# VH-VL binders against o60147: the designs that were tried, part 29

Target 1, 175 residues: o60147
Amino acid sequence: MLEKNKYLYIFRHIQTNQVLLSQGNVLKKTALFQLPYPLQKPVAPNGMRPAKLRKDHWVPLLKVEFPNESMFQSVFMQLLNYRKYRSVQPLTSDLLKLPIPVRRRKIMRQEVPNTIADLADILNKEKFPENSVRLQLSDKSDSEYADWPPSVQIDSEEIKLSRGFREKTTVDEAR

## First folded at step 1 (VH-VL)

Design c44 (framework fv_patecibart)
Fold by OpenDDE, second read of step 2:
Parts: sequence; C-alpha cells; structure tokens
Structure c44 (fold): chain C 175 residues (1-175), chain A 120 residues (1-120), chain B 107 residues (1-107)
Amino acid sequence: as target 1 above (175 residues)
Amino acid sequence: QVTLKESGPTLVKPTQTLTLTCTFSGFSLTDSGVGVAWIRQPPGKALEWLAHIYWDDYKRYYPALKNRLTITKDTSKNQVVLTMTNMDPVDTATYYCAHSLGYSYGFDYWGQGTLVTVSS
Amino acid sequence: EIVLTQSPDFQSVTPKEKVTITCRASQDIGDSIHWYQQKPDQYPKLLIKYASESFSGVPSRFSGSGSGTDFTLTINSLEAEDAATYYCHQYYSFPWTFGQGTKVEIK
C-alpha cells in the first residue's frame, strides 16, 4: 500500500473569507461542493457557490501535517461534518435582524475562526499523542482562535504558499 | 471474535535475531483504526511496549530499541512480524502481540504470549 | 519518556475490603491512562479506559479516577478472583509506557 497524502490544507477566499478544505497542496474543483449555498452568479462575493474554481481567489489559511493518512481522513471528515452541522443551526436573533446580504457576509466572516476552532475541538477529542500533529498558519495570530491540545505542535514559521496551491517539491513527490 | 497468537523460537542465542509472528483473526489490518502492537514482559517484571503497526503501515518503535526492531504486516495472511536483532539475555521475556483500535483505545485483545529465552 | 509510578508495589488484602492503587505520571497527561489486570500466567486484560471508563465486561466493583498526574484504581470490595497484578498505561506520548505494577494478594 502506497502512502497517500497526510496533509490538510485549508484555504480562505480573499473576498468572502469562505473556507475550503483540501487534501494536499492543490485545491481541486470538487472542493467547491463544501460550500453550502446554491450555485449562482456572481457567486463568490455574495457567499454562493461559484460555478468555477478560481484558484487565484483562494489563499492558504493553514497547513496541518498528520502522522498518517488515516488521521488526516478522520479529521477531514469531522471538519466537514462540523461545517454541515453549523449550516443547519438556527440563526441567532441578532443575525435575523440583518438584511440577508449582510447576514450572509457576517456568517461567512466567521468561517475562518469557526473552522480553526472546529479543528482544535476535533483534535482535542481525538486525543492524539503529544506533538504528533504539526500546524502551520499563514497568520500566527489565527492560532488564538482556539486552545490547542498537546498533540498539536505549532510551527514558528508562517506558511508560505501560493494562492490555490503549493508547488510540488521533491519531498512531496516521494511521499 | 478477536484472537491473536504469537509464534516463533522460544530459545535464542546471544547476538542472534529474534523473529516473532503474530497471527490474528476476527479483524483485518486493512480496517481503519486497527493496529497491532508488540509488548514484552521480563519474568517477574513490568510490561514494556516495543512497537506498533497501523492499518496504513504507519509504524512506531520504542526509541531505545528502534535500531534493533522492525515491525511489518502481511494483511493477506493476517500476520504481523516483529524482528529484533542482537538479542541479549536481558531481552528474555514473554512477548505479546495485542490489538488496538485508534490511537487511544488501549490494548483490548491480547495473545497468550510466548516466552523467549536468550541464552548461550 | 513518561514515567508511571504505582503505589504500593504490593498489597495483601482480606476479601471484601477496599483496595486502592495509585499511579503517578511524571508529567500532566490529562486522562490518557488505561488500567490492566494481569493474573498469574495470563495475559493482561484491559480494565479501565481513559482513567475512569470501565471496559466491557468489567465488574462494577472496579473503578478509576484521576486526571493530570495522579490516578487511582479502586476495587470497592475485593473478591478472591481479583488477585492479580495491576498496571497503569499511558498513551499521551510515545513511547507508550506502563507502571511497574501493583500486586494484589488475598489474605
């Protein structure tokens, strides 16, 4: 059995702050199905699912390295479930008072901190061994959105990735 | 029903390599979350974790013995093999293989163990 | 590595008495500890998970408690069949380690 990718990349949209999860350093078109809203045009600014993936509109939020693919898959699926769960939750009274476009924007703006918090919660529950998971953030301050378990080692260096993808390295290809 | 059984030589000479096989049933090492560990226990002493192999072939070793230990799996045969090089009388112990699920669920099923004596 | 120190090493107890076994970790490990029971000439059996959760089939007289560095295994009313060596086990970090064991004998 060949070892598969054990890296989770999370991207955020540069305009809407929507979040996409990616297995590996290349954002795939199928990632758009993670967005809960119907397909419309223009899609991204109003929080709707875009018809096409514009990789240049997505920047890396964080990178997570797991010891193996199975850990990645577990966390990945749980993150998706958390997102789905959140999307069906009743809106707060405060949000209901806002016009729909404003409401949507506000909800989308929370995707980044919510996703980070979700990740931390999942990792806390998984009880992985100490320092077994490596986390690298594009903005180190984003780590403050959650308390991280001992299983997570936060890198001191910020992630340096291109929009929508990271260039393949010899190390990546060997894995 | 989950069962595990250790097999291999019960007597090894110093400096020789020990090869133990764990044959199991009731689960598959292709199942997500499944792992098999080797744990040994010197006579009258405590348990010592040696190595662990997961369904995705991820492996962990006891660091002090890492250079001596190799753990492999044959999924088709439902077997996990442990090799330990340069055996010494201090390595005399009952060797167990055990089933584990996930990363934190403990060892819920064990083999009966096999006593390996290292002696000249 | 994380060192687990059990106390006491040995207990001789009359049936129906309460037995308390302590396991101390060299660092904070939350609830990342399991307890095993090993009877003479038998393989270890999982008894308590995550410091306080009973494994399937374990009698109710067995219980676990604690968090951080100090953990306790309790047998509320000792039965003759409970004569065994008990081990704590941590999975907080590699390498996984066990306590030195506590032998419980029946008077």
Scores: ipSAE 0.033, ipTM 0.601, lowest interface PAE 4.7, mean pLDDT 87
Fold by ESMFold2-Fast, scan of step 1:
Structure c44 (fold): chain C 175 residues (1-175), chain A 120 residues (1-120), chain B 107 residues (1-107)
Amino acid sequence: as target 1 above (175 residues)
Amino acid sequence: QVTLKESGPTLVKPTQTLTLTCTFSGFSLTDSGVGVAWIRQPPGKALEWLAHIYWDDYKRYYPALKNRLTITKDTSKNQVVLTMTNMDPVDTATYYCAHSLGYSYGFDYWGQGTLVTVSS
Amino acid sequence: EIVLTQSPDFQSVTPKEKVTITCRASQDIGDSIHWYQQKPDQYPKLLIKYASESFSGVPSRFSGSGSGTDFTLTINSLEAEDAATYYCHQYYSFPWTFGQGTKVEIK
């Protein structure tokens, strides 16, 4: 068991609002398997680019601190399952009427509110001690997407660009 | 655990339409990021990608063959169907279906292939 | 479309010899190359993904390297079971394309 794995780092794509979950403060390209849609726009008719990890395009959304690794693992696994469930649901007839690019853009834009709502739902279902889970957000207004249980304490300080997570690795792996 | 198998006619006459079915197990085409591709290989030649269908029904076709190809899925039957119109002897090839995960993944699991001969 | 050119087309080598297969892309594709092995009368099997990452269950004697336009698949000590045609495959730009193949035969 690893006591050091107590943090969940959640990133948002600056253009699409797609969300990636990470156990570390630096994204690995394997995290891209979480995404159902390509990150790059098609460059030719019916063409598309494969997803590439450009770390400079992913900014911190929120950081969750758990008191122990078992709570972290439980919440992390459940959050992945919630995201998986959402991504495989049949599309509504309203969404199916939209052209594919418009449909995907609309779905991608909802990942931030959906992820925050899912996190809150999981934490409400778990019976964690009061003030045992700490949240720090880049934009505190994002906390309004959900009602948080007594186990959650939201930090007064936001994660700002000038003090956000540091990513000093190569940012363009595909060039 | 993942298996795919192609089925369809082994002999096709010129100008006819070819219909091939890929039946799979070990995954669902409702699974996020999952796709199934059709790839062919003429005897003694290189692999040629033909078409791809993803979990959200996004479809892609090789541009030079786009007007001849249709790919569809039947999620309840775990099947992907490829239709190719106006067959010609140069379309003689072994046709494979293959699994892919995500838009940047390789073809990690393949069917055994089915040889389709186009002859009068 | 991106053209992948493999060299050599054919190589006959003795057991335990090192085999090097190259794949050259007509433009910069980063690390967006996969390598497949196809034994006679069999379907292709994924060997190396993302230029250098071994696929599950692939023997350690296989390795991939390269970036940009020049890629290499290496078999550091050829075994009899490695007699096959090897293909590179790019997924950087649509349409997806494969190299023409390199046939490796054991003496």
Scores: ipSAE 0.000, ipTM 0.467, lowest interface PAE 14.4, mean pLDDT 80

Design c45 (framework fv_patecibart)
Fold by ESMFold2-Fast, scan of step 1:
Structure c45 (fold): chain C 175 residues (1-175), chain A 121 residues (1-121), chain B 107 residues (1-107)
Amino acid sequence: as target 1 above (175 residues)
Amino acid sequence: QVTLKESGPTLVKPTQTLTLTCTFSGFSLTDSGVGVAWIRQPPGKALEWLAHIYWDDYKRYYPALKNRLTITKDTSKNQVVLTMTNMDPVDTATYYCARTSYYDSSGFDYWGQGTLVTVSS
Amino acid sequence: EIVLTQSPDFQSVTPKEKVTITCRASQDIGDSIHWYQQKPDQYPKLLIKYASESFSGVPSRFSGSGSGTDFTLTINSLEAEDAATYYCHQYYSFPWTFGQGTKVEIK
């Protein structure tokens, strides 16, 4: 059991770069409904089908450890609010000029930098005690998407997942 | 509570353009994955899907009718508008708008009451 | 396009009897079927999603099953309020299509 009330996990899709938020290190199939764009494979050129959750297609982007549950809940709720805010903003004129498939790919590619920037912005505004928040990144270069406050310690340790996260997918959940 | 309601003319002459408005409440067409579709039903016949618009302005049209159909949304008014050109008596049907919670895969979970459109001279 | 064929077209059933409605797809569509109920002079309502999952608020007497090309909607014990036309709907392949409908009436 690795889920704790003071941990925030963020996962990245290996093909699309879309992001999922979790308060634990396990993903449920319903987590796919967080995504604005489905991970479906086209059945035909004009066909669409929702993809099953492929846990092997999701890798941890980062893990944040807070000193207590109240700090975790404050940051987690604010991050959800930032994501909601982004989803209701008008698209830029540059994006509106693009064909929809190209537009979707550009938006999806920006989810990782946007999520990291949003997290850093929240942590900078909260002004937590020095070295009170531990941030673990799977790729250290992702820390460059933002300026981090003195409250944040950045570590390079591997993010360990629960046994249930990487369980075998059945044939009816595959590809 | 999610509600949808269709409005527009109940009688249209052949060759005219039909414009129908779907006004909804209880959700926003800015919510990720959400869409609104138009579906018609000729008297005594099966349901026929016509068009779909999603939160990100992605649009789909039934292929045989695509040259006659236009779907648009106004998120500030909570409205989706369907226009259908060159109406023919065979287009006489009850027209429904309906919501999908996640693109086209979630099913049409809430429907309007429907509006009967009669095409006759 | 995928054709959905329902059977029977019509059935008249005594209250509390079991009703079965089938939907056959012209090709394999996995579990990509939804079922709707349309009472006379009313709009359709979603009953079953993804072949077998009940939609919120739907009575437990309704159930769905099947995969691939053959799907079944079952009403375990027919009530008077269940007199309606039932439609299957596929979202596997564009364009989206509905079955022709099965009308269920009370004897």
Scores: ipSAE 0.000, ipTM 0.507, lowest interface PAE 12.5, mean pLDDT 81
Fold by OpenDDE, second read of step 2:
Structure c45 (fold): chain C 175 residues (1-175), chain A 121 residues (1-121), chain B 107 residues (1-107)
Amino acid sequence: as target 1 above (175 residues)
Amino acid sequence: QVTLKESGPTLVKPTQTLTLTCTFSGFSLTDSGVGVAWIRQPPGKALEWLAHIYWDDYKRYYPALKNRLTITKDTSKNQVVLTMTNMDPVDTATYYCARTSYYDSSGFDYWGQGTLVTVSS
Amino acid sequence: EIVLTQSPDFQSVTPKEKVTITCRASQDIGDSIHWYQQKPDQYPKLLIKYASESFSGVPSRFSGSGSGTDFTLTINSLEAEDAATYYCHQYYSFPWTFGQGTKVEIK
């Protein structure tokens, strides 16, 4: 569906708070490639790329509706680039003092606010038309991680979370 | 302060249904990431996870007992209920309810005192 | 299901001695393991989270280590009050499972 192609969903891992970007409300296995490949064992759940996508470990963080697919793609790619950039940044001294597992978890916890801030920054730079981008969050408080440009309209209603890394639908509510 | 307490019958006959209630305070099952599980322990044996219910009413069951188990919550009463059908003497155990946070990653950080359920004729 | 095998099943230890309990998972579970202490006629209490993080209020003599398949709970200097059964627990996949337990007694 063409309409589905203009939706950005960001999912978070319920344990590690890692973030995955998705086109549409359902994560694909290929989304796992967004996560770094571990240099050492164990692979997961130490905040690295797992071998398998566990549906029950991911929940929607936010939903963004763009005017068209092109705008979506632009923002999507930029978000990926921002993530890559961060991944190559040196660790702070305080993090280096922590055991590796603790360090990893702490870094992963920052992915949510960082991703939200990245999104806002990208949207600020893009200068899309006023109220042309619709943002819906699973937790409205997460919007406080950034200042949003006039192009972004934040929905008052929070997205409804469902297991299986998708947004709840009216059908789900009826069950 | 977080507290949990199990309540229900302490004696059940074989083939009957066990209904246990976990009443808790100090937290809410409306809180994101919160869950409540039932765990049992036969006398002198290890712990066995039975079921888990999350704040969003999602449920997980021990597969071998799934057809016998039902877990539900009443958020307004701060209660979680476990039903187990077709009880057998082998199901004799102390039954605990316990809380998790951060969905399911934090471990069982708070427990009830447990209630011993004996299945006997 | 993931099987957790603890070793040993039983230890009788003199106070002030070091106690080591191992837990082996049937597959790689990363750090998705917790440790519990259960004293007689009490409910289990969380000791260590995520293989190596101490839970609030836990004495410093308790520590956890390991990743992948092999995990260790260590009591650096055993106290009399530490007599208990210790359990490892995995939450990597459902069903969640526990080790068979390690009973630590004081000589």
Scores: ipSAE 0.000, ipTM 0.593, lowest interface PAE 10.9, mean pLDDT 87

Design c46 (framework fv_patecibart)
Fold by ESMFold2-Fast, scan of step 1:
Structure c46 (fold): chain C 175 residues (1-175), chain A 120 residues (1-120), chain B 107 residues (1-107)
Amino acid sequence: as target 1 above (175 residues)
Amino acid sequence: QVTLKESGPTLVKPTQTLTLTCTFSGFSLTDSGVGVAWIRQPPGKALEWLAHIYWDDYKRYYPALKNRLTITKDTSKNQVVLTMTNMDPVDTATYYCAHRVYSGYDFDYWGQGTLVTVSS
Amino acid sequence: EIVLTQSPDFQSVTPKEKVTITCRASQDIGDSIHWYQQKPDQYPKLLIKYASESFSGVPSRFSGSGSGTDFTLTINSLEAEDAATYYCHQYYSFPWTFGQGTKVEIK
């Protein structure tokens, strides 16, 4: 059975404010590869991924419902590209003046505003039909990081996660 | 070292079902983020992506062919199987399997390919 | 679906000369291009990922550039072993598609 994918979930880390993109209401271990700064030390000095996904450390930031899979895929790919572009762009002179640990903390803190701004920019660029995209936010004030196009409906409804999302379990180490 | 190898029939009659097996080594389909794709190439033509499957059993199919395609995995045998129903002469192609990673979208290692001819 | 158009379809080049292959997308795809090399009767091999990043073990004479709709693969100094068909591939929009290919032969 093929899954009809038209939902985008974005999660925020409660301590670092880093964000993860997911195409379902379940956060998978593979999503950790999206992080430019690891949440814990690598097991090996060469940077092998040691990470354990602690689902209790991630909370929903927003959920986007698209009318079809094609629109979902387009926006999802563009968000990944924006994230990649941000990782390779030159740092501002203000950030370069900061010690590396302070610099990284400030960069991580900006991931929520940046992701929301990028999403809005993509949706404004695509010119989708009026009221065709539904946006649900865990904190409505986060919608203020951007100007939204007429294609977007902003909902107040609670974001529902899969039954297993916040269960108190440890996940296997990823290789 | 990552290696993949396709196996299956080299000749199929119209209306029959094609079953191809990809056997691999150097990785496991229990490894997080790892997947295997099937890509075909008709003689003298461009590459065409058909389907892929990931470690968590997530599957994607080319939309125009989705009603004909099934992809499955057997992690204990290190195999991925592609089934394509109702074969037609236009489906004559070299069929490849390839390794990919969920976050990267690149096909970084490929099998040698197997030519499947569809004729009466 | 996104159409990728490569240019030229074919070129015959003397050894040591510079080869340029272009790939044009029907819409803006950022840097969502990978390049593959396929030698006669062989399987494709990844050369360049994300428009400009060299894959492991790829000779330094290969480079990629471009963004948006226009992408270029360059071979700085063609060697005999580079005779192959080169394909661009986009992963920006589903379904994922390939260009028609550019065949490079030695004169």
Scores: ipSAE 0.006, ipTM 0.475, lowest interface PAE 14.0, mean pLDDT 79

Design c47 (framework fv_patecibart)
Fold by ESMFold2-Fast, scan of step 1:
Structure c47 (fold): chain C 175 residues (1-175), chain A 121 residues (1-121), chain B 107 residues (1-107)
Amino acid sequence: as target 1 above (175 residues)
Amino acid sequence: QVTLKESGPTLVKPTQTLTLTCTFSGFSLTDSGVGVAWIRQPPGKALEWLAHIYWDDYKRYYPALKNRLTITKDTSKNQVVLTMTNMDPVDTATYYCARMGYDFWSGFDYWGQGTLVTVSS
Amino acid sequence: EIVLTQSPDFQSVTPKEKVTITCRASQDIGDSIHWYQQKPDQYPKLLIKYASESFSGVPSRFSGSGSGTDFTLTINSLEAEDAATYYCHQYYSFPWTFGQGTKVEIK
């Protein structure tokens, strides 16, 4: 028997630190529409590289296992809403002092700590049972961006996804 | 003028923990976009990136050594500290700290002089 | 991890001759190559960033080119002070890696 959508995967861009959410261990190209920045913009000498879905460009940041699909859906939708809310907030005076390319890089870089903090905030507001949510990170130090509720168990093992990341899952990966 | 300098023990016994400090001047880790990395070079071998830390406390470690490495910063002292546990003779190398410039991908633009750490009984 | 292979490992060159060092990546890394110079018993110094952009203060005789998997560092007229080991470095993919180095000596 199959149970789907109990897992939330969060991916990050290796250079820009932009974050994408996925309902599985394979990042699909449709996830790129979560990004606010143009994908086709060329690299300037002092500019940023456009985000794109290519092997080695996107790596897993963390994986969350929920006890059921209902809890997964609630957290996933709230995380998307937090992300949308952040995208429309006024820029701070410190950011406004920066040139546009530098400002964009700093905003993109902050997506990792912001997403982790948002996830923890959502989980703290939800009153899930103790140790019911399993969090596995690619880098355990990233857990330090937030304070985690008793519902969260942080896995001692880091994520072991392959370097040759593919868009499609195999049968083995789907299970 | 940017300067970096490594300090710590030059001799370490197998199984001991190595702690190295990078002290720098000419920039601050409060400056947005800047970071500091640790790179090592075993005698006669290539350079190996070990770890880095950015102004916003974002940290990365070389995967094969991750369980042995800890990197921290003290912005008030202009210092970055690397700790490496369970030292082995194969860890004998010159250890460098280097700045990562304000444009996140700018390379290692300024380096310390390096400190040779020998691991032997 | 991305493997960077440099050629040649070693070369002995007459002063004022042109030197070409190659770096081949095991996969496409765009322009994410930096070149470093390390003189004997000294720390490495950044020479070229983003495959072709000279770092501040680097003499004009040094130039870089290439993209994708094949990169070159050129010294158009070798000077005595250029005796060093040269390393390519990528940060396109984690973990960051270096080539094995190319040692250039004066004849």
Scores: ipSAE 0.000, ipTM 0.473, lowest interface PAE 16.1, mean pLDDT 80
Fold by OpenDDE, second read of step 2:
Structure c47 (fold): chain C 175 residues (1-175), chain A 121 residues (1-121), chain B 107 residues (1-107)
Amino acid sequence: as target 1 above (175 residues)
Amino acid sequence: QVTLKESGPTLVKPTQTLTLTCTFSGFSLTDSGVGVAWIRQPPGKALEWLAHIYWDDYKRYYPALKNRLTITKDTSKNQVVLTMTNMDPVDTATYYCARMGYDFWSGFDYWGQGTLVTVSS
Amino acid sequence: EIVLTQSPDFQSVTPKEKVTITCRASQDIGDSIHWYQQKPDQYPKLLIKYASESFSGVPSRFSGSGSGTDFTLTINSLEAEDAATYYCHQYYSFPWTFGQGTKVEIK
């Protein structure tokens, strides 16, 4: 249980590329509140906040292991703040020229790289000890979205789960 | 109707690069959830997954062959291309392209007929 | 990688008999297993998906069961046209892998 407290999982929606932050590998329903759209019946493909969490639609984008829970909490909260800040930013004129569905798709496509960049920026500012933060990606190429500080050690092994699956832990096996 | 068809050389010399093209119809790789994989089968042997490309251009490779494999898609042409470098006689196999359907956890629901690629000097 | 081991490798069966093929995964993969039928000189065809769901057009004599690590493909009453090699396939984690195949021949 202590291990879960120091793990940040970032999930990506398999259709919309929207991003959710999670403490640990279990995505909670409350994570849906991270989405900028109000609760509506249209499903996630439309870019709206779904009424129900379909866990099978979310896959781990990356996993971050922190030295302790405090560091995790700090980064986690900052990430949420970054997301909030971005959500209230005015849309660019270029985006406004696009039909709403196209605009939404374009914005959603940017969530992954933006989130990764946010994480890197936060970690750069935190100045954690060298190699104290471990980063594992589902796709190593995603690491190229940011410059990582010395505190971050990128795992050579990628997350191997297929789309729609989450990592099984020893806790899961005990159930 | 969904169809896939493999095309490319049927004879390759050792150390050469194999380029195979999968041309498909009846679906689009812009469709959410859809993917196309390359799977090979040596004569008289089991199936071996090689690579997969998703509608969002996300790619996966068989790790042992990752450095040799490249999978790309051209949505406008409804084509997926597999390149495999440094071919060896051990790579002799029937190469299939197959579709992963719209259901995200679905299997390969449609296959090409396969193309036999022989690697020989 | 996840290793799928099928059993048996080969069996010769009289028509109308029940055929059972087992696939064992090296780790728990839930129901993330598919079955394919490959007849001689043909491409593989999806037979069972998600361990137990029949693919469209598949005769009712075919069924799949299992979860976790042990999976079974059953042909309730073998027909002559069922002579083929059957493969299990996992896509729970990369790399996706297949079983070594089970060849079913008709006596």
Scores: ipSAE 0.035, ipTM 0.669, lowest interface PAE 3.7, mean pLDDT 88

Design c48 (framework fv_patecibart)
Fold by ESMFold2-Fast, scan of step 1:
Structure c48 (fold): chain C 175 residues (1-175), chain A 119 residues (1-119), chain B 107 residues (1-107)
Amino acid sequence: as target 1 above (175 residues)
Amino acid sequence: QVTLKESGPTLVKPTQTLTLTCTFSGFSLTDSGVGVAWIRQPPGKALEWLAHIYWDDYKRYYPALKNRLTITKDTSKNQVVLTMTNMDPVDTATYYCAHTRYGDYFDYWGQGTLVTVSS
Amino acid sequence: EIVLTQSPDFQSVTPKEKVTITCRASQDIGDSIHWYQQKPDQYPKLLIKYASESFSGVPSRFSGSGSGTDFTLTINSLEAEDAATYYCHQYYSFPWTFGQGTKVEIK
């Protein structure tokens, strides 16, 4: 059975800046579904979504604590919807002028600021109680990608977890 | 406890439209990552994926059949409906609906409904 | 589309023997393979996900292995209740496809 969580964990790729959302502190291969496939026109048959998860290539971006599972589920679902919506939008003229590999790299680099902006937008729309949502970031400067509502309290301490949110146990990468 | 059940006509004439309904319990199509797929199996043959609908209304159709297939959901009734136009005897099969999360695997299936296309 | 080829098509096996079913993909799909069991006149049931992860409630005699293009489902000691058709399924590349099935009968 899948257990409900009150925490949202967000990871970023160390090279591409792609983002993965997780309900647990360890990434599972199911998280790869969040990556665009295809994004516009696929360069390769398998598009943008790899079949194998290289856990050592992902580092924590931020962690969100919600006061209850209902709020967590609502925000998590909305973030996945924003991600899906972005993946099917038509490319701008500026992006279309770029060679496909350069275009994809530029799109991927925007996932961190886009995800943070989307999270803030969702939290602003929801009008949750003051200081009810706690954000903890790996790099506090990433909070500057958005304006946060009164419902959000940003921790003064940064995330001290290593790659894949693993502090005590290293999980072997998928074969 | 996740359960799914298919319903619809068991006999369809060639050229007619087939409409099948999947009624489910134990999950909501508003739950993150949740989707429902339609999969068919002609007598004595392999499983064939037809269509998918997700919690965010994202839809996928098997490419060779996409012009004949429509999948919709009614979250208030816990139902997913598949419509297939221009039925042919070769479309005779048992039709299943199945639960999925993020579209990776089908963990719970309905009992299936046999649809015969003849005369 | 990715073609999944199962081997053998049919196998008649004595109870307690080890059964091995192979699924070969037409291109590298990593570990994006799932295995289903379908007993006669019943719906399919998930056995193994992501090549090697057992689904909840599945007996320990079932195991999966492989990566890339070659995958194996193993039944360590066949029980009478295991008589069924087994299917592999890939989610790596759209459209999603299934193997042709392997029918396992009790001898």
Scores: ipSAE 0.006, ipTM 0.467, lowest interface PAE 16.1, mean pLDDT 80

